# Ledger of designs, part 20: VH-VL binders against q8is19r433to663

Target 1, 231 residues: q8is19r433to663
Amino acid sequence: GSNIIAQQITIIDNEMLMAIPPSQFLHKSFSKESKSPQFHDMVSKFNEWARWTSSEILSKEKLVERVVTLSFFIDLAKSCVELGNYNAANAIVGGLNHSSISRLKLTWERLSTKVTQDYDRLLSLFDLSMNYKNYRDEIKSTKAKIIPYLGLFPKDLIAIEEGNDNFTNNNLINTEKFRLLYQTIKKIQSYQQPLFTFKTSEPIKQYLKNISNGLSEEKDFHSISHKLEPR
Short names: E, the ipSAE of ESMFold2; O, the ipSAE of OpenDDE; V2, 0.75 times the mean of E and O plus 0.25 times the DockQ between their complexes.

## First folded at step 4 (VH-VL)

Design y1 (framework fv_ebronucimab)
Fold by ESMFold2-Fast, scan of step 4:
Structure y1 (fold): chain C 231 residues (1-231), chain A 123 residues (1-123), chain B 111 residues (1-111)
Amino acid sequence: as target 1 above (231 residues)
Amino acid sequence: EVQLVESGGGLVQPGRSLRLSCAASGFTFDDYAMNWVRQAPGKGLEWVSGISWDSGSISYADSVQGRFTISRDNGKNSLYLQMNSLRAEDTALYFCAKEGYDYVWGSYEFDYWGQGTMVTVSS
Amino acid sequence: QSELTQPRSVSGSPGQSVTISCTGTSSDVGGYDYVHWYQQHPGKAPKLLISDVSKRPSGVPDRFSGSKSGNTASLTISGLQAEDEADYYCSSYAGSNNLYVFGTGTDVTVL
């Protein structure tokens, strides 16, 4: 089930990651969609993973089906982490943590203890406290090929770019600033490697590439949520 | 400037083993993925195996899966191919090839090739 | 793994243009812009000629150009010269299990 889908998600995410030219991380090009189309394609797909998660759960009018779907997405996010896809895992967790989903108390209380524990571990991993300390520590501890959380790259690069002048007080090139930028870009490039072990399932891959077809809009999530579990 | 020099080829009987080596110089070896590509006499190119810069990702063509093992030693700037259970159809010139990655990524071209080492599997 | 389909041979006279096609599937040539062309002279290693569909590496004359439409990539050699007589191979990234697939190869003869 979820493992096969996680593999296809990872193939899609990796293809998009590899398509981003290094120039789209330079000179804050990522801040403008017109200057970073491949980067923003991947951002859009991240948002689609999150919206897909919320939309699928909210599409289930019957409590038992909603519980099964919630459990599925928790397992899917866990599978993505196990495959090294922190990007999609974080997107799915974002969809699960959306207020329209988190308020569904009848659904959450029917999860097994095992699935609840898995979700708590995911929340801990992607906790933004101390500048994503848990996530950063996890990434540093592994040498396996990964797809990192895309959203941290712009934040790190902007911090380096704006925290350091291009020239020293003596009007010389600031080599330390450019060394930090270079090291960050080299780290991003180190993640842009082919996946060697996953077999493509074309039907599943095509479904996942076109998941935006039939998703509910985020503006409707709260009204659907309240219809499913009124208070 | 960039040099890739293969060695270890030769004549071998079916079912036996050979180990190929590729010595790299002129670039930062541990920044690039490396590949083996072969060419049977009078035939076209066939990708055999690839290994990432850190050995964290390794892949093989279906024709050699389970028989060949790719490895690298970044301290020695060397790439290896251990070939076991050799078959007549493995007869080919084996090229060491460097992936172009440097600053221009998103491309998996083989920007530099060695001259090749000949492997002949015959009875 | 199926190979990418190229014509066995093409020929032309000096100064003429020749085009070599490279046809794959939506899972390789049609799916990615990671199509590369290699030139191989007899007894020599292949040399990268075109990368990423249409990009020329430094040192490659502008007479060589590449393009792609759907599942077919093309290499065009304009102003054909005697030294262009060689075998030409396309290649594409092909996904997870067989990372790279090469074309069947095209022999270019200069008359």
Scores: ipSAE 0.000, ipTM 0.400, lowest interface PAE 17.1, mean pLDDT 83

Design y2 (framework fv_ebronucimab; at its last look DockQ between E and O 0.20; V2 from the best seeds 0.00; counts 0 for: pae E 4.1 > 2, grease 19.7 > 18.9, placed apart)
Fold by ESMFold2-Fast, scan of step 4:
Structure y2 (fold): chain C 231 residues (1-231), chain A 123 residues (1-123), chain B 111 residues (1-111)
Amino acid sequence: as target 1 above (231 residues)
Amino acid sequence: EVQLVESGGGLVQPGRSLRLSCAASGFTFDDYAMNWVRQAPGKGLEWVSGISWDSGSISYADSVQGRFTISRDNGKNSLYLQMNSLRAEDTALYFCAKEGYDYFWGSYEFDYWGQGTMVTVSS
Amino acid sequence: QSELTQPRSVSGSPGQSVTISCTGTSSDVGGYNYVHWYQQHPGKAPKLLISDVSKRPSGVPDRFSGSKSGNTASLTISGLQAEDEADYYCSSYAGSNNLYVFGTGTDVTVL
């Protein structure tokens, strides 16, 4: 049942996205947690999705269970993409691509061909090459409601704000700079809409909201990984 | 606290070899990609070579390809650079650098650097 | 082999802002969001200042900020302080034979 879990993750991510005031994307407010608490709540949750992925895989001492868990998270990331949740999908892929996980050669070599192909497609989608070209092309081509990967918004907004003067050479207001900022904010707001198709599973939602309670610290991932598959 | 300590530098004649070492402590060496970066006296930084956490991916700058070999010993928390066929233009301070990682923002930054070891190639 | 182009030097008075550009190609700065900035004081090792275009590591003051537009990345230092006198280097992931490329370096002088 990865689809049901993906639905609950998407409900949580959507609620958090809708809670971010647009002002937290203005004047580099996102650069300070104190000035952008709701934005940083989503950053924190993104990191929790990634750590959850790595922690769950590393918690499996038996190789067969580790393979099943790895396969589950690949399918979960795929399900998130299918639901339009690129934010959680990228977080899960980050957890799968963490060095403590990617080093587990015995685990990876036992994946089915289909699951390996699914993972390769996810890596391609979230590839950083050409300024996230594959991801940016995907979200531009889709007509579905999505939750985008939020990490690109700060980068784009800073590029617009600092790449364009507030005033023209004649000391007039630079309307093009403010048009670009407005368009970007409007685009962000277009993603801040309620989801209507998913039913809430309160037990699963509460587990996912409090997931940090059961996670291993990232600093311990290395130690655990090396005990599972020494190198 | 993260520490990277380079050693093995010195004065060497053109055409000879040197092996640099970098001893890592204060973090889990086995989990991070490692890099060598050099800086000629009074000049800028130049990336030399990088190696993934598992030695499965290794890359070299064009200027050293075929002459230098990067390696690591995860059991000893050590990074190495074997430098063969040394040239005058290889004269530089050689830094060991650790790559960072962050889920949300991405990686490939060099978050910690050693103090460097000086290699002088001259007669 | 090609380096990223930075101005040789920039200067400002205490409290002012300075901006350092870092210009590459579509195969490095323009092609990836892996642009990093390093600060190097005389006789010291470089220190990471900004990662991934605009991310500040813990402990770096908010007066340091980064951005990117096309093939050019920029580092802005606002509220310039005496301790900001240093050399600043950009770097970018380049994805090919030369996996990482560094900028030519910029000497920042606080007048």
Scores: ipSAE 0.211, ipTM 0.537, lowest interface PAE 2.3, mean pLDDT 85
Fold by OpenDDE, look of step 5:
Structure y2 (fold): chain C 231 residues (1-231), chain A 123 residues (1-123), chain B 111 residues (1-111)
Amino acid sequence: as target 1 above (231 residues)
Amino acid sequence: EVQLVESGGGLVQPGRSLRLSCAASGFTFDDYAMNWVRQAPGKGLEWVSGISWDSGSISYADSVQGRFTISRDNGKNSLYLQMNSLRAEDTALYFCAKEGYDYFWGSYEFDYWGQGTMVTVSS
Amino acid sequence: QSELTQPRSVSGSPGQSVTISCTGTSSDVGGYNYVHWYQQHPGKAPKLLISDVSKRPSGVPDRFSGSKSGNTASLTISGLQAEDEADYYCSSYAGSNNLYVFGTGTDVTVL
């Protein structure tokens, strides 16, 4: 089921998150791949999850199978959220929300009401409005270990770095700026902890680690989609 | 190569209507939101309207709300702007602009622009 | 706010550095990092120069850089060249009915 897969995805994502040195979040290192290779590895994996989602759905020629697959990935995203893996959840949602997938009207129309509602909740959670307010509110409310959406860290850190001077008007060190940076980095580090609740399924984990080997390229998504469900 | 070619501009009297078109090529048209941006002669850029890939989301600048209608035909790789009740202040070069996209970062920039079509509203 | 505020004109000699400011509100520049810069040569369409405050698209020289502090974004052109003479516009996602807002534009002149 989706839960087992979600656990393995979470294990993978967590390993990648833990592998990112905190230094890669400093001095805008994340803006340069050569200075932040582990960060960008995780970014690549994010994109891979998204592409995997779209590719798998598009690989189903039969409508019934496609509906089942679409339902699966919605459940998978939901499961990821339940496990605290917001990064993978958002990636999957990205794949689901890709135009090549969204246009599959016959497929979406056959979803159960429950699954459709679940998807709507996912969209709401990762709504960009108010700078991801819903997402931010949710992660603030949790005391459990999570895997946060990685994309917001660079944005927040840049805001701190560029929004504050290193020195005050009196030529003193701007301790507030560095406090904010420190708190943000500490928060990231707090998420960089091992998982103790999930058992590794090596076969599934390895499959997911190498998921790109069988995926369609994004450039082909729309062509495939149109073939499946012509306008 | 991404190409955006605007057409439909011309000279019209106030109160009249005009329909602009933008022909897109070089990219998967229905994968991206599209926008209209205008520039009055000797003036700056002004966002006019935007439409999502499936036309599910549409937005207008206050200055054109209720008068302009944005639409698209993904089968024809075309973007349209129906302009009704035209005013002198609508005189501008109208650009078709493509939005960028990224799974991870999210983008709201206009990464490609057409050369524009000139609309002149004058009595 | 209908427009972001930019200086009307900025000038510099070849090789010099010039900075263009873009001042908004907490509802646009100050609230989001979706600040972009466009370059427009006379009689040409705008070209994306900087995205997301500081990112350079492929083909844009590294002498162009962007930053943001509070409600003000800045574009810096170092090593000013004759070809840099153009109009520059900032833009920001506003998250309202007027989804996008542009700056008033800055005319950069190379002396």
Scores: ipSAE 0.543, ipTM 0.795, lowest interface PAE 0.7, mean pLDDT 92
Fold by ESMFold2, look of step 5:
Parts: C-alpha cells; sequence; structure tokens
Structure y2 (fold): chain C 231 residues (1-231), chain A 123 residues (1-123), chain B 111 residues (1-111)
C-alpha cells in the first residue's frame, strides 16, 4: 500500500531535512546553491516527487489503469499528511494539480466519492491563496513530528529582511529584526527530529531515491495528455 | 503552441481610461500566474502588474498602484488591465506575459509573451 | 522604481565572446536564484533566454550561458553570431511592491 510507500518517502525526506545545517538559511544562503547544497538537494527531490506523480499517471494508456494510478497518488498524498510529511504531500498535490493531469476529465470523473473528497481536502490544505493560510494554520495546531513544506522558510526570511531595517532611526542596531530571524531559524531546527517508528525497506527506498530515471520530461506532458484524452 | 494576443490599445488623452485584454490559448490558463509588462518607445522593459492563477494574489508596480487594476477570467482564458488616470509616462507597448511554473518555488520567469498592444497618452 | 544595472551597449565581431553584466542588490539579484535573461530582436516580443541564473530553455543554443556572483549576474555569448544582434534584459524577483525588476537593457551589436 500507499502507507508503506509514504513511510519510505518520509524517511528519505527526513534524512534530507536532518542534513541541512541551519547556516544554509542564514544570510539568505538558500539563494546560492554553493552555500546551501543540502537545502537544494531537498528542493530537487520535491520536484522529483511532483514530476513522478504526473509522469506515472500519464504513462497509463488505459483509462482503468489511469484511474487506479490517480487514486493511488491521492491516497499517497493523504498518507504523507497523516505521517506529518507535508513537504512530500505538497509535492504530490502539485503533480496532481498540473494542467496536463487536471484536464483528464474522463479519468477524474471515474474517481470514487471518497477519493474525490480526499483530494478536495488536500487542495484546500495546500491552497496557495492568502500566503498558504490553511497550511500555516494546520502546522500551528499539529503536535506530532512533521516535515514541513520547506519553500515557505525562504519566503518568510526574505519578508523579515525586507520588512525591517538593520538600524533604528537613531542608528542603533534593530534587535527586533534579529530576534525575528532567530525565531524562524529556531522553528526550522525544531522540525529536525529523528524518526523512531518507521522501518526502512531498502528495495523501496532505493527505487524512490532513483525515480528520476525513466520519467517523462515535463515538456512532453501536454502532448501525452492530449493523446490520452483528446476532448 | 502557446499564444497570447493583446488588444485594446490606442491613443487617449491624459486622465482618460483604457482597458487592455489578453486572449490566451495553447495551455491551461488557470494553472499559471499572468503579468503585464510595458516598454516605452526606445526604452527598456518595466513590470506593471501580476495576478495569481485564482486572482488571490495581486501586485502592482509603484508607478501604477491605485490607477491600474489587473483581473482575469479563467472561464474565457483572458487577462485584463484596467488603466485609469492615464499619464504621458504610461505611453508604452503593453505585453501580456505568462509566468512559468516550478513545483517548489512557484516560478518567476516569463516564459511566453504576446506581441503587445500600443498605448499612447498625449494631448 | 528600481532597475538592475546593465551596460547600455556591447559589441563584438563574429566568433568573439561578449559578457553582459546585470547588477542589483541583496534584495533581488543577490537574494534569489530567480534571475532570468530575455532576448528581444527589433519589433519583436522578448524571448526567455536563460532562467534561474544559468538554465537554458529548450531550443536556446549552448553558446548562451549565465552565472551569478554576489549581486551581479552575467550573460555570456560565446561564438557571437549575426542573429545575436538584439537587446538583452535581465530580470529578478524582488519581493517588494515591485515584485519583479528588469535590467536597463543592453544593445548587442555584431560588427
Amino acid sequence: as target 1 above (231 residues)
Amino acid sequence: EVQLVESGGGLVQPGRSLRLSCAASGFTFDDYAMNWVRQAPGKGLEWVSGISWDSGSISYADSVQGRFTISRDNGKNSLYLQMNSLRAEDTALYFCAKEGYDYFWGSYEFDYWGQGTMVTVSS
Amino acid sequence: QSELTQPRSVSGSPGQSVTISCTGTSSDVGGYNYVHWYQQHPGKAPKLLISDVSKRPSGVPDRFSGSKSGNTASLTISGLQAEDEADYYCSSYAGSNNLYVFGTGTDVTVL
């Protein structure tokens, strides 16, 4: 099932999260790959999770197989959320929400009511409107170990830098700006916790680490999508 | 193929209004943020305004804030720019630009552009 | 309204290399990897040439390359050809009221 695969995705994502030194978020280091290689490893894997989702669905020429695959990835994203892996869940939702997938009306119409409701909840959770309000509310209320969507930390750190001067009107150091930066870094560190409950499956983990091999390129998604469901 | 076709430009007097349209085809319009970029004759490119796929996030350049309104109709695959209180410095070729999509960052490049519609503001 | 600084013009003979600088601040070019380059031939719309500092879109020749150091991005055209005669603009995400900022533009002349 989807829960076993979600566990292995979470192991992979947590290993990458644990490997990011907090210094890669300091001084906007995340904007330069040479100063933030571990952060950018996780960015690359996020995009692989998304592309994998779209590519697998588009690889299914038969409608029945495509519906099963679509349903599987919705359940996989749901399982990632239940495990606290919001990073992978957001990536998978991104792949499901890709225009080449969303246009597959025959496939989407064949989903069960339960799966459709699950997808609607996932869309609502990761809705980018209002600066990810639903996601941010979810994270504040969550008590368990999580792997957060990492893309918001650079955005938040940039907002602190742009919204606050380094010096006051009296040319004194603006200590509130540096307190806000520190609190954000401390929050990132609070998520860098080991996983104690998941067993590693080396065959599945190896497969997931190497999924970029054999995936259709994103530039080809629209052509494949139109061949599958011409209208 | 991606196509963006602007319309609605023309010659107007200062203080008047114009409404620009951009018709989009060849891609799923409601997956992408859209932008207006302008170029005064003989000058460089200036970003004017942008709108997210669902209109939930809208931004304007300081030079047009409070005078211009960006909007979109995803049902008609169309982007709009309502330009009020036009000034001589608004004279430019106005381009409709599609923002690319990156799963992680949300992307910020303008990967496809229309040919533009000319707005001339003079007495 | 801020602009990224580019040289007004650059010229070279066919086969030579030319480099165009794009200088911003820590709030744009220095702060993000969302630095892009556009090519614009006379009377034509801009065309995306380089994205994310150094990535070439499909169909862009490998004689075009990009890099960044600190607050300055660079576009290099190796093996200059007649069709490279155009205006070149950099851009960056800026994160403030002016969400995107463009460079002043560089007119490349092939002699």
Scores: ipSAE 0.150, ipTM 0.531, lowest interface PAE 4.1, mean pLDDT 85
ESMFold2 (binder alone), look of step 5: mean pLDDT 91; pTM 0.934

Design y3 (framework fv_ebronucimab)
Fold by ESMFold2-Fast, scan of step 4:
Structure y3 (fold): chain C 231 residues (1-231), chain A 123 residues (1-123), chain B 111 residues (1-111)
Amino acid sequence: as target 1 above (231 residues)
Amino acid sequence: EVQLVESGGGLVQPGRSLRLSCAASGFTFDDYAMNWVRQAPGKGLEWVSGISWDSGSISYADSVQGRFTISRDNGKNSLYLQMNSLRAEDTALYFCAKEGYSYVWGSYPFDYWGQGTMVTVSS
Amino acid sequence: QSELTQPRSVSGSPGQSVTISCTGTSSDVGGYNYVHWYQQHPGKAPKLLISDVSKRPSGVPDRFSGSKSGNTASLTISGLQAEDEADYYCSSYAGSNNLYVFGTGTDVTVL
């Protein structure tokens, strides 16, 4: 079950990734929503995947159903990684890490050892230490077609832009800075490839496109969490 | 260039309400999560509340849950904290703080801070 | 209030090194590499000093370094200078009831 849903998520994410013009990564355009609408559509969808994850778990009043749902989302994130969709996988992990979810000790303690180990591996994969070393090593060893974690693009481009002057000490154009920017943008473009191997399930795809309809508001997450498992 | 300016603090009696504001400039306000952090006189920092760029994700410290409401107006580049049922222990300097890129909830540092607005709750 | 444990104060002479520990649990410092350090001079707002355990923002001298082992993160200040006299706070993504948790704070005195 989680694999078909991961496939539909990946189709949606890939369509959004391909829709981003390279100009939205130039001149820090990604820092302004008005100048990077497709980039921010994908950021919005990333946040929606995370909110969907938390909201679904919190909607389960019965402990056994909550455990099943938590296990499902861990498996879904793992399936996304297996399909090369690191963006959605990290979004789902973000939803699982939300404080309203992480506090549900009775739910977490009832996970199988395998599911707990799968979650620990996901946390390790998206660990920020050494400039995302685990994630960067992973994508080097994976298939050519991936959907990368979107949040790294602005970070890498800003680091290059701010870490290097536009001109050398001889008042010449810093060709190394612009080479690094060019290579980073070309790497982003290399990920913008069609995805033809996954079969579209139109009902599931439409549900996932519109998942924000009917989700709990995040302002209510802690209130709901405390009703489910009081302190 | 990036500036955060808090206002709305003051002396208030227990059980009353105050509304804090934070005016942001020098960055695209609606692209970043925002937070309130407080510091009681002579004490350490305490995170109070956070809100995502679109107001879709909101969280509160347990000490203020049910009493405080965080909100933002992206058209005005402003962050707000509505503080109800104030207690003596809410006495603190309240800072407005900006996150870096917030694609994973709670993972990004507070890269810019305002100078704070003082709230004193006393009879 | 949930807090990460820091020593109340640390002191050193100019040119010496000092290390400030920040101890949490497996659900915050030990569970994630989302540990940040802030420097606060008296009467001033906090300033981001170290992000993501060990990353220095632009403009922060390389004498400031961060590390983490298990449930304890550490900030090391080498070559102490008078201007380093300040309060230092760690923070972590908590994955708990409080989304972010701060340390108890450490006063660094340069004598």
Scores: ipSAE 0.000, ipTM 0.440, lowest interface PAE 10.2, mean pLDDT 83

Design y4 (framework fv_ebronucimab)
Fold by ESMFold2-Fast, scan of step 4:
Structure y4 (fold): chain C 231 residues (1-231), chain A 125 residues (1-125), chain B 111 residues (1-111)
Amino acid sequence: as target 1 above (231 residues)
Amino acid sequence: EVQLVESGGGLVQPGRSLRLSCAASGFTFDDYAMNWVRQAPGKGLEWVSGISWDSGSISYADSVQGRFTISRDNGKNSLYLQMNSLRAEDTALYFCAKEGYDYVWGSYEDAFDIWGQGTMVTVSS
Amino acid sequence: QSELTQPRSVSGSPGQSVTISCTGTSSDVGGYNYVHWYQQHPGKAPKLLISDVSKRPSGVPDRFSGSKSGNTASLTISGLQAEDEADYYCSSYAGSNNLYVFGTGTDVTVL
């Protein structure tokens, strides 16, 4: 069942992406929640996907159940990538790569070779080194509708904004800076398109929209992790 | 492997021009901002110029503004520095450097994660 | 604009800790968390050692650490080793047409 869940996650992420007005990417509005509520709703949801992943794995006291759950989330992240949802896939990988999870050696060593290979590919895809080179190469070569990793847009916009003056050296408006900002926003808008291939499962969608209600607090993750697998 | 290779350096007379090239391989060149950094013999590092991934944003150090022109050809995976009106104080090893890595949510990281070996420019009569 | 101020040299014996300061202004080191450290061995290109004040790139040993307080960033090398003998440069984003400013450089000698 990871495919149907990945589809529902993608519906939720796409609805949230489409709800963000382009103005929330202007004038560094994304840096303040009060100026960019829809953008920060999607940020909060990204963090919920990550916490959900870690919390579910840590909730399994029995080793065999923990292995099954770990395998499930690796498959789920892979399914999200296959559907073009790089945002949720990266969030899930973040939850899997959390130090409270990555330290569970007994759990990780019981994964099948295939699942371990799938996880290694996901880590490679979302590797932050060289400014997310592997991820950027992947989305550049993709012609299908995608939901991109949301976090790179503010980073790219800040880079353009801070790397360029509003005025040229002779005190004229810097048309190149504003062209870059406009083109980046236009690119974001190109991703804000309806999905046409997925059917909504209302019970699953409702569960996923309200996942935060049952999650462990992140401050408790390491305490739980060490109780499950002491050194 | 990710690699940057500079070329075009040499001996040039004051007031003349020289064009440096930097060939990139092992990464998607047009995804990254590129920079030129120089180092005079026995001296420290000095940032010279930077260009964004799409050439839409270009900046120069005050010391070279109006004399140097940075450009890139993404189809050839190459970065260039056109140096006009050269002065003795432009004598230096010129490094090509790629901006990297470690973008943080709501922040910008601009560390130079990959450097070339440099090409030596000597401005002398 | 202006160069960031570093000590000309620092020295230590193997196993000791050394700290290199990098002092700027509120328009560079003090104004942004974009301070980076580069290591340069004689005759070689610089290598990124620490990014964004305190972050270690893959392959950099954990004995290298960075911090910042006000207008001064610091690089600390713990458990000093012979291979650490090199020049160290800080850099900072400067927020204007001079996008990046480098420090004066510090020669680290392992005695």
Scores: ipSAE 0.000, ipTM 0.413, lowest interface PAE 15.3, mean pLDDT 83

Design z1 (framework fv_amlenetug)
Fold by ESMFold2-Fast, scan of step 4:
Structure z1 (fold): chain C 231 residues (1-231), chain A 123 residues (1-123), chain B 108 residues (1-108)
Amino acid sequence: as target 1 above (231 residues)
Amino acid sequence: EVQLLESGGGLVQTGGSLRLSCAASGFTFSSYAMTWVRQAPGKGLEWVSAISGSGGSTDYADSVKGRFTISRDNSQNTLYLQMNSLRAEDTAVYYCAKDLYYDFWESYEFDYWGQGTLVTVSS
Amino acid sequence: EIVLTQSPGTLSLSPGERATLSCRASQSVDSSYLAWYQQKPGQAPRLLIYGASSRATGIPDRFSGSGSGTDFTLTISRLEPEDFAVYYCQQYGSSPLTFGQGTKVEIK
């Protein structure tokens, strides 16, 4: 099951999200790893989800196993969305969009129509068009707890921070800027809530926490891809 | 200095496939969104596709959707455009271009462009 | 899709004259997503203006951009010989990203 694995990924992502102190979202601290270690731990884990996706698919020398694995990761990303974990879902899609994976014509051609349509829905959800309109519309309409796509947090915070001066033209404190920052930080903190709906599977959780052990390095993906499907 | 170098263009028959590459240097490649823009002989600029720095988000012009796939390999600092089911109207010089801002500040205004690679699709 | 219409199609001027190029959008465009490019024959486009009015690095002061909503303008205050080129406006206020058809600035 992709559902149990999606649940464990979501537990891990939520624990990491909850560990980020509010100070790491202030004064562009997130742009420097030394000033935002917990934020960058979560960024590192996002990158590991993507690399894991690509590495697992590339580890399958036999076409039939590669098709099964590709189908699994599409279903896993879909399951993450269904659980409200947009962060891991986007990371997995990133792994699927990697050039070493997207070039595997024989593998993609053998996907079922249903799995292909599920993938198309994921691509539509995370589409860049209109400043991530589809994604932003979906999270606005959702009342359930979510883990939002981490990459959009810095963009929104920088827009507020740089769009407004700390002081008015008369060197008075800009109350409106600090109100917007306070409300934004409170909104982020609203996402930092404990999960109690999923049961922890300690063996699966530990595997996923230490996933980088035994993965192929990204620098090797291209050569592995061309060995599996030349041309 | 920022450099972008396209390759992979050439003559292809209608219905064929071709993969373009864009080799990037002089900036932190994974931190910037990238785009492909094409220009048919004697015509204006037409946007083709864009991809975020992480590769998790993509966008395509309607004319190429379902036929072209944009992808990137951040370990190799390379952007790709896989072109399938090519048509005569796909004949153009293809440019890769770098977004002006870091990935999470992207705006799709392009400060650096490659020299372009010519793709000619004939029957 | 937002259609960008540039006018005039061709502008014939002498060095030292002022050039005013128009770009009109079929729908309102946030100025943050409007750019201008210069393209010379056989060359890639060069970014001149981004965010409707901000000059890109290395672009001379004679180039300026203005406008909001549906009406945008690129102004070259005093044409130099190297300014005779084709100019394109571009928006990304909505997908798909679109370019205008271009205005050719040619020597009289």
Scores: ipSAE 0.021, ipTM 0.624, lowest interface PAE 6.5, mean pLDDT 85

